# VH-VL binders against q96il0, part 58

Target 1, 167 residues: q96il0
Amino acid sequence: APERGAERRDTAPSGVSRFCPPRKSCHDWIGPPDKYSNLRPVHFYIPENESPLEQKLRKLRQETQEWNQQFWANQNLTFSKEKEEFIHSRLKTKGLGLRTESGQKATLNAEEMADFYKEFLSKNFQKHMYYNRDWYKRNFAITFFMGKVALERIWNKLKQKQKKRSN

## First folded at step 20 (VH-VL)

Design F3
Fold by OpenDDE, fold request of step 21:
Structure F3 (fold): chain C 167 residues (1-167), chain A 120 residues (1-120), chain B 108 residues (1-108)
Amino acid sequence: as target 1 above (167 residues)
Amino acid sequence: QIQLVQSGAEVKKPGASVKVSCKASGYTFTEYYISWVRQAPGQGLEWMGWISAHESFTNYAQKLQGRVTMTTDTSTSTAYMELRSLRSDDTAVYYCARDHSYLPRGHDYWGQGTLVTVSS
Amino acid sequence: QAVLTQPPSVSVSPGQTASITCSGDKLGERFAYWYQQKPGQSPVLVMYEDSERPSGIPERFSASNSGNTATLTISGTQAMDEADYYCQAWKSSGAQRVFGGGTKLTVL
């Protein structure tokens, strides 16, 4: 049985987005793209009178965002590594060096790179399917809580109107 | 009944590797993640990482990056944790725990733990 | 690295209320979890999502999470509640989890 070389699945370092929204902002902010995931993080506003349900929703959204950031950071790292290995392997097969005569990094042509992309997508197809499944489940849960929050807000508005009519 | 059953105690030398198994039963393995947590003797809990059932997603603690590998076998509902380049400070009880894939439910079920002793 | 800080020990008399705190930067912005561990046993989840109780956990267990502090409260503490308690939360980045240092609860 060929020793399946333990593919060192390097996890991407957690990019701490250094973006801090203004303290006086009453809105959600979108930060710059993370250097590893290339996803733009959302900084959620925290209202002073946040309900427990609103808080739960916010925390769930935050957790899902972090989950996504980490997944794509890992995926991009894997992609970059495999791409480099592919290029090196193909150049070696062609008897070409890793650097051109001008000292630039040697690259492959578009057709060869297309083969890499196809192979990479094929190899990671199942991974992406399971990611999508879990992503949909998370978003479904978030949507469900959004509905609950909406209902709570409606109910609270109705109660306030009734109290104003009774006074 | 939901159960996580881990492999037996291991004694290893410094520089060696250890692989601990965790067999899950009583639930749909593919719908959950497995987290690994260790506890050195007389110390607190340390989160090591988690893995999705299909190995689609792994997340390792930064401290263990490069030394730890988590894997799964969906056919046997078994998770594996390999720790390489063992040191004396890796002596601990290692736990597998169930982790929900999309809800923040924490580690609701735990294995019985596996003692790994690293000694010269 | 987000560090969760717990008192190393808390002592309470039987029937009294025990309070265990867990402090961390922006902890209130994340879900907190609590685990009970008795000597020689695996940890048991006692609280999740800041204040939710798993099935089988007594009603005397409650928790809150606000600001930078999560609190586990045990009302009417019993001798059987003597254990180590650990808080847990996600780190501020990387979808990683972190435990507090643990608190030994002694029932006098």
Scores: ipSAE 0.883, ipTM 0.956, lowest interface PAE 0.5, mean pLDDT 93
Fold by OpenDDE, fold request of step 21:
Structure F3 (fold): chain C 167 residues (1-167), chain A 120 residues (1-120), chain B 108 residues (1-108)
Amino acid sequence: as target 1 above (167 residues)
Amino acid sequence: QIQLVQSGAEVKKPGASVKVSCKASGYTFTEYYISWVRQAPGQGLEWMGWISAHESFTNYAQKLQGRVTMTTDTSTSTAYMELRSLRSDDTAVYYCARDHSYLPRGHDYWGQGTLVTVSS
Amino acid sequence: QAVLTQPPSVSVSPGQTASITCSGDKLGERFAYWYQQKPGQSPVLVMYEDSERPSGIPERFSASNSGNTATLTISGTQAMDEADYYCQAWKSSGAQRVFGGGTKLTVL
């Protein structure tokens, strides 16, 4: 059995977004793109009278966001590493150095880079399929809880209207 | 019945590598993640990382980055954890545990643990 | 790094209520989990999603999570509840998990 070379799957470092929304804000905020994932994090508002169901929904959304951030941070790290290796390998095959005579970083042409992108996408196709599956399952769960929260809010409004009519 | 069965105890020298296996049964392996947790003698639990069943997603504890590799074999429903450059402070019981891919259910099933002893 | 802090030990008499705390920065904004570990055994999940009980866990086990503190409560504590208890939560970033230092519950 060919020794599948232990592909050192380096995980990206956890970036803590330094963005803090205003303390008096009653809305969700979108932060700047994360350094590693390039995804914009959502800062969820926490209401003072948050119901247990609303809290569960918020925590589920937060966990899903962190899961998504970590996936793309890892994927971007892998992409950058493999891209660099591809460029180095191709330059070496061409008998070219890593730097041009002008001292600039040697680059490959658009056609050669297209080959890299095609190969990378092909290699990671299954990975992306499973990511999409899990992403959809998470979002389905979130949507389901959003529906429950909506129903709870409607019910609470109806109860309040009934109590006001009885007084 | 859901079960996680781990490989037997290992004794290793400093600088060596160890690979622990975890065979899952009683559930659809491909729908869950496997987490690894270790416990040094007389110490608390330490989370090491998790892996998706298809190796599509791995997440390692920062302290173990570069030394740990997690893998899976979907055909045998088995997860593997390799720890390299072993030190005396890596002496611990290593646990695999099931983790949900999309629900916050925690580690609901655990392996029996594998003792790894690192001694000169 | 978000550290979860637990008391090293808690002692209770049989039939009394035991309370084990887990403290961490913004812990109430994340889900908390609790594990029971008896000597020589694997950990067992006793609470998930702050306050949910897995199947097979007695109703005397309950939990809450608010502010910076999660609490495991064992009402009518029995001798069989003597064990080490660990809280767990996700870190504030990187989808990583962290355990508390553990609490030894002694039933006197």
Scores: ipSAE 0.885, ipTM 0.957, lowest interface PAE 0.5, mean pLDDT 93
Fold by OpenDDE, look of step 20:
Formats: C-alpha cells, structure tokens, sequence
Structure F3 (fold): chain C 167 residues (1-167), chain A 120 residues (1-120), chain B 108 residues (1-108)
C-alpha cells in the first residue's frame, strides 16, 4: 500500500512581511503584498503620546489586519489546492498527462478554467458571505473607535484652548 | 445564561481519533467563534485553534495542523473538535471557549472541559 | 514562536498587592488577556483588552500593558485569589493565540 505521503498542509507560515518601516517615520506604512494572502500589510505608527483610546484603536486595527491576512492566506491555499485538483482531474479525464511534451505543466483552456472558477465561487459563496459579515462588523467597530478618537482629540484641543485663555 | 456544555471524558488508544463536542446556549451562536484550548495534566493552557460558527473561517495552531479539524452545527449550536493520530502527549483536558468574531474580548465563556486520555 | 513568559510562581500576603508579569516580543502592540484558573476548574477571563474587566470581576483586579510586558495587578489580595493565572495574546503572525506559561499565585 503506497504510503500516502501526509500532504503537509503547509500552513502558510504567517510571514509577517519583514518590511520594517524607517524608525523615524511618523506615518503608517504599507508593506509589499504578503506571499500567502496577497494583502499588503500596514505597519501602524505608534505615537509617543498615544492616548489609551488611540492605542485601543491601533490594536483593534492590527488584530483585524491579522484576522484578514489569515483568512485570505487560508482561502488562497484552498483555492490553489482545489484548482490543482481540478486541473489534474480534467487532464486525467482527457487522457492527458500532467506535463506537456515540452515538460511544462499542462494547463486547461480558459473555458475549462471558467468552469472551475464558477464552481469554486458557488461552493464558497456562503463562506464569503460570512467573511464579509464579520469583516464589516470589524470595520464598523474600527470606524466607531475612529469616531471616538476624533471626538477625544477635539475635546482635548478645546481644553487646551480654554487653559490658554485662563492663563 | 450563557453556557458551553462539553461531551464526556474519552479514553483512546494511540493512533486513534477523538471528537469532542461543545454545545452552546444562552447566546446567538452564529455571532461568535468557538476556540479550543487544551491543558495537559499539570501543564499550562495551549491554544488549539478557533472556528467561526458557520465554518467560514478556521484557524489551527501550527503544531496541530493536519491532525485537528474543527466543525460546527449551527442547527444545534454545537461545535466539534476532532483530533486524529492521537499520541500520549495529547492526554489533556480539552476546553471549548467562546470567542468574539469582531471584538477583542478574549475567551469570556468556557466549557467545563473534556478529559481525553491516550493510553496504550 | 512568540512565547509569552510568566514567572512560575508569585507569593503574596493577604491584603498585599500581587503583580504578575507577562513578557513577549511586541506584546505592547497587541491586546493582552488574563485568565484565572482554580484547581479542577475551567479558566475564567479576568482581564481583556489590556485593562478591561469583565462583569463580575472584582475591582481589585487591574491590568496594564506597556512595552513588551503586560502586568496583572491584584490589590488587596484575598485567599480566594489563589489560583493559576495565564496571560494570552495574539501571536505576531497567523492570527493565532498564545498563552503564557502560567503563574501560580500563592496567598500566604
């Protein structure tokens, strides 16, 4: 019985993009696309006088980013796997090898691949719906905290102006 | 009242699989995730992974990748954790815990735990 | 793997303040959570989002997160506070969670 090699589901190593923004930067930086998720990570700037609310917002954004990165890394892995399985299955059905005579990986035509994409999207439709729901909830929470931070900043500016008028 | 009720203790042989259930009640199951945490005897807590209520998103600890499968049944508000290829070092109390889908609230509710013993 | 390091044990006299630290790389960039576990019981969330208390957790429990260290502080420690305490945070990658090694708090 051939030992079915345990396909190491290569959990996409959470390759935090080794992109390190310049230490003197006072801005958020966008890194290159992650190799697994294809999402560009944001390196959030940490102000020296960060308020507790600003810190909470930053950490919430960071967590949401990591959540999103992991989702898409998983989704892309699943997509790649199912795509390969589809191609192999179709090639086998056609009596074609996995490699062309030139030694290249055999591919399917655009029409055949369109069937795969349609099937994949149909199969994953609910998954994407729930992802979108959770994504929107996370972003709503982030937006809500952004609003709070904005109000806090306004209030602090008003207090500072009052203090300057009283002196 | 929010409750997570787990299945009873299991005794398994090495190489076997175990499936632990966690029935949730007292909240909208579909709005939360379920995390699984294990604790070997006399050891600390080990995070195993989490799953969204609709299985739209699963995330497993790297150490358990390939051996663990988490599933849910939304009709019964039940989460399941299956661990395959059991080893002696998998002997632990397994906990399910509620996790928020969009807020960083931690594991605010826990199951009572399920002891899984792996013995030859 | 981002490891959260806790002292294995902390001892405190009744009425005194106990401090349990949790150290990890970039822990200050992430939310810290704290769990209490008594012998034979499930863990209980005692702190979330670095410094927030769940409903039902006494005010004597507080927490902070600064730099690479989260700290759980129990003021006016009581005998009932004797337990194992675990910190938790997200790993630096993969949206995975990690626990600290746990700290046994003994009230002498």
Amino acid sequence: as target 1 above (167 residues)
Amino acid sequence: QIQLVQSGAEVKKPGASVKVSCKASGYTFTEYYISWVRQAPGQGLEWMGWISAHESFTNYAQKLQGRVTMTTDTSTSTAYMELRSLRSDDTAVYYCARDHSYLPRGHDYWGQGTLVTVSS
Amino acid sequence: QAVLTQPPSVSVSPGQTASITCSGDKLGERFAYWYQQKPGQSPVLVMYEDSERPSGIPERFSASNSGNTATLTISGTQAMDEADYYCQAWKSSGAQRVFGGGTKLTVL
Scores: ipSAE 0.865, ipTM 0.947, lowest interface PAE 0.6, mean pLDDT 92
Fold by ESMFold2, look of step 20:
Structure F3 (fold): chain C 167 residues (1-167), chain A 120 residues (1-120), chain B 108 residues (1-108)
Amino acid sequence: as target 1 above (167 residues)
Amino acid sequence: QIQLVQSGAEVKKPGASVKVSCKASGYTFTEYYISWVRQAPGQGLEWMGWISAHESFTNYAQKLQGRVTMTTDTSTSTAYMELRSLRSDDTAVYYCARDHSYLPRGHDYWGQGTLVTVSS
Amino acid sequence: QAVLTQPPSVSVSPGQTASITCSGDKLGERFAYWYQQKPGQSPVLVMYEDSERPSGIPERFSASNSGNTATLTISGTQAMDEADYYCQAWKSSGAQRVFGGGTKLTVL
């Protein structure tokens, strides 16, 4: 299943280990967080006897995951850029430099940063509302096809059982 | 009848910018994305990016990052594509195309194209 | 950056079957799309979701996608099918859409 995120998981720099999926897997599996989106990708299993309907479902899930990852990668980049701009603007107003005496980046305390977080969320509220609408529509489509696949599998099992009894 | 009508041809100098409009009719504009695609003379199609109707999600082709801006106006059902810092290899026909917001339908309706010529 | 490779041209006699290929790394894991473009005209979607045909596209158009190759097939090819054909797919990262280089179909 794709992982949806309306919330940010990390604000720290993201470290991503090298990812090496198992060569013989009969299951979907979840990889490490993506460097840019902080979402954990699903690596979809492709069975050798996959039906056309199962194939369509898998591709829909893959595209929805990539769509979601790109949205949050964009949002995370925007958040980081606007956060730095806010910090620089507030430091300039206070007459402070961009670096501390030790050479590290100057920053603001949590209460000063709360103004940024509130402004960012308010500015992006409508964007997230329309993202959520499209996310739910995508998940409805995926759930619909999951139901169709489930019915197809039940029908195939019943057909196999009927054939064994048809003597 | 679904229709995408684009603004007229443009001639520009290198370093200028161009803004192409795409007016949609015959469908609910806010339920779809608009993609932009260009085609240089004698060349193939090149995808430039897409934008959701409420501007909630914009995705640009990596080659064009930093030079392209896509916007919409839902009150007029119109999408816009602006390309900045033009150079001679930006000479192309620019198309807008409808793109489904949540189903993998491809670019099912296209505008008539807008020729942008960049010459000294 | 992912590349979709198409032959630059394909020639076929009227009534015969034309086959246009589109090759890309793991393309069969993606939905493939096909567009027809006649001279001086905008592209027209002729196949989507690997093998689905839009309303109004003749049944002689079919398509498949597996492995690294998507194929557009036109059976009973007619003179009106003479056009440039482009494949398209989503690449694995960045939600980027990519077109193939195009194939000129000539009906002789």
Scores: ipSAE 0.711, ipTM 0.884, lowest interface PAE 0.9, mean pLDDT 86

Design F3
Fold by ESMFold2, fold request of step 21:
Structure F3 (fold): chain C 167 residues (1-167), chain A 120 residues (1-120), chain B 108 residues (1-108)
Amino acid sequence: as target 1 above (167 residues)
Amino acid sequence: QIQLVQSGAEVKKPGASVKVSCKASGYTFTEYYISWVRQAPGQGLEWMGWISAHESFTNYAQKLQGRVTMTTDTSTSTAYMELRSLRSDDTAVYYCARDHSYLPRGHDYWGQGTLVTVSS
Amino acid sequence: QAVLTQPPSVSVSPGQTASITCSGDKLGERFAYWYQQKPGQSPVLVMYEDSERPSGIPERFSASNSGNTATLTISGTQAMDEADYYCQAWKSSGAQRVFGGGTKLTVL
């Protein structure tokens, strides 16, 4: 699904149909939808003095996004293929051609298409369950590293306060 | 001890298919992905794709899309890679490797390799 | 196609420090991994997550990754370190993994 696992920023710049990302930004920002996955990628900000732990967190978030985008890109292709096969088989059963008299691609009504959506979900239920498991594990790992970064930042602030109090 | 044990060497003619097996032991098979990597004689490593243990997610190298199929059997802790429409430049050692499902650990354990020879 | 470029060979004397580079556009924005392959053997992971060392890999192996370049460093190089070394990273899209072309490390 769109927006699954994608991070969003309220202050991120956005365009109309032509997105133009900032050349240099101090914030993460959200790009236009990917053609194949329909997910909006996060473009991560790289601070000047990023710690090794902060780098690891950023790269883990990036890889998780790419993993997620690839899953949904694959699912969207499978969905499209199976939808066309379903329409084709139902039109054949009704004695109809693949094209209307105007040459446009024939399709099915909303109730007939609802049958496809039900069948697709049922057929792919286990696949989506195991995807969700791996998605949750990835988010757990990201949350763990976010906690480590937070503790590192608190420790660094305490060191700076200790130095100033001694002078 | 973590082990990945692959099927034996194969000799195939151009146009045939080959299916290599990779049996895992010493770890929980369903918690990891399996990646496949090949190496032509005297050449470097080439990533072929990966598969999740429950077959919920496969991802193939773009160069091989349409010619490769990866599967698993969780009851035997075995992964399979099938390469179709073989040609002479598919002659290589084919490796399976363990891949962490959610941490960036790389390919930490490798099979012994399976030589596939495609000869006219 | 994304390409990771490595020098074809590196030579060092025993006890010296070997440095093997891996270059790719914005490689420092990705995790880099390193594998060692001795003749007739399967590859072995020697570095992961840019600079992390797996259990069982000697402390003399280290690595870094910044800008466009990842570097594997072997201090106190020994004859048993003679092998081919490959870097690996994800591509920017498609969740594709890529290997560098490999570097043959010779010790003498």
Scores: ipSAE 0.713, ipTM 0.889, lowest interface PAE 0.8, mean pLDDT 86
Fold by ESMFold2, fold request of step 21:
Structure F3 (fold): chain C 167 residues (1-167), chain A 120 residues (1-120), chain B 108 residues (1-108)
Amino acid sequence: as target 1 above (167 residues)
Amino acid sequence: QIQLVQSGAEVKKPGASVKVSCKASGYTFTEYYISWVRQAPGQGLEWMGWISAHESFTNYAQKLQGRVTMTTDTSTSTAYMELRSLRSDDTAVYYCARDHSYLPRGHDYWGQGTLVTVSS
Amino acid sequence: QAVLTQPPSVSVSPGQTASITCSGDKLGERFAYWYQQKPGQSPVLVMYEDSERPSGIPERFSASNSGNTATLTISGTQAMDEADYYCQAWKSSGAQRVFGGGTKLTVL
């Protein structure tokens, strides 16, 4: 039975990505990699005693995760497309076909593929810089809300201590 | 003083493309995203996608994937939406709207809308 | 194909309280938003983050979101509140947004 006005359960554990034993799970936990983004989602625990502020924090974290997963899903598609275009362009320059004589896709050696990775990173540098700016702004907002939740919990404990004194 | 001003109405034939512009003023353009929303005659609102001001992140509605391209020009504080391979059911008023880049504020400012009519 | 379901219309008398619902699977686990659209005009944001009111929106507008249902409430309804109202939320996965079908509020 939840305590009336005395104390609230801490909904936001300090660590995201914790391993949690299955018998008594009351924490956020990491799921398997998402197929498109290749990121491991956090599955958020929803306690029954969540305050309105705690609910907003959880929803903000969830939307931020989905925002991040979509960015990297898009980047993975762009990477795959540009990689194949790079391979096709370099094979054409060498006078080679898109498939080996066995019918398998022709590829480039590791040194040639390193050229692709270098070009891809430099081409997308500003895009990743602006993504990082937005990512850090989102994490700052989340941290600020976490601080508000922590203060709310401290305030409620101080109110309970004051009420015990008055009785 | 925040305003989003869109380009004028257009009439297109099926199979053509349309590009709608949205010029922003009264705020720091590079700190917000732009969303696009359309509304067919007598119908409700349909979200089309959003784009960050530096074009670092776009997200399109799944229904429109492959037919829509969103771009921006930060030097003119202008966002663009291009819809290709137009069909008669693409007839709608197209809106741009401002989105917060990192807080869940919703679409707080909207353009006046651009009517695109697709008929043969 | 997540769908937010709204009643097509709601009628109230002036001064009474209007209530517009928006239903979707686990909608209470997402932020809900509300927009007002008057004839011939662009939509206007009237509620965000489930229950927050933008600056310039009258205090008679309020909203809640729990379970599968978000509700926009207009107390002391005035003739100027006559409009179409749309809810919006993020769709599960894919960072997709979805609008409800809209509700025509009539004040008579």
Scores: ipSAE 0.707, ipTM 0.886, lowest interface PAE 0.8, mean pLDDT 85

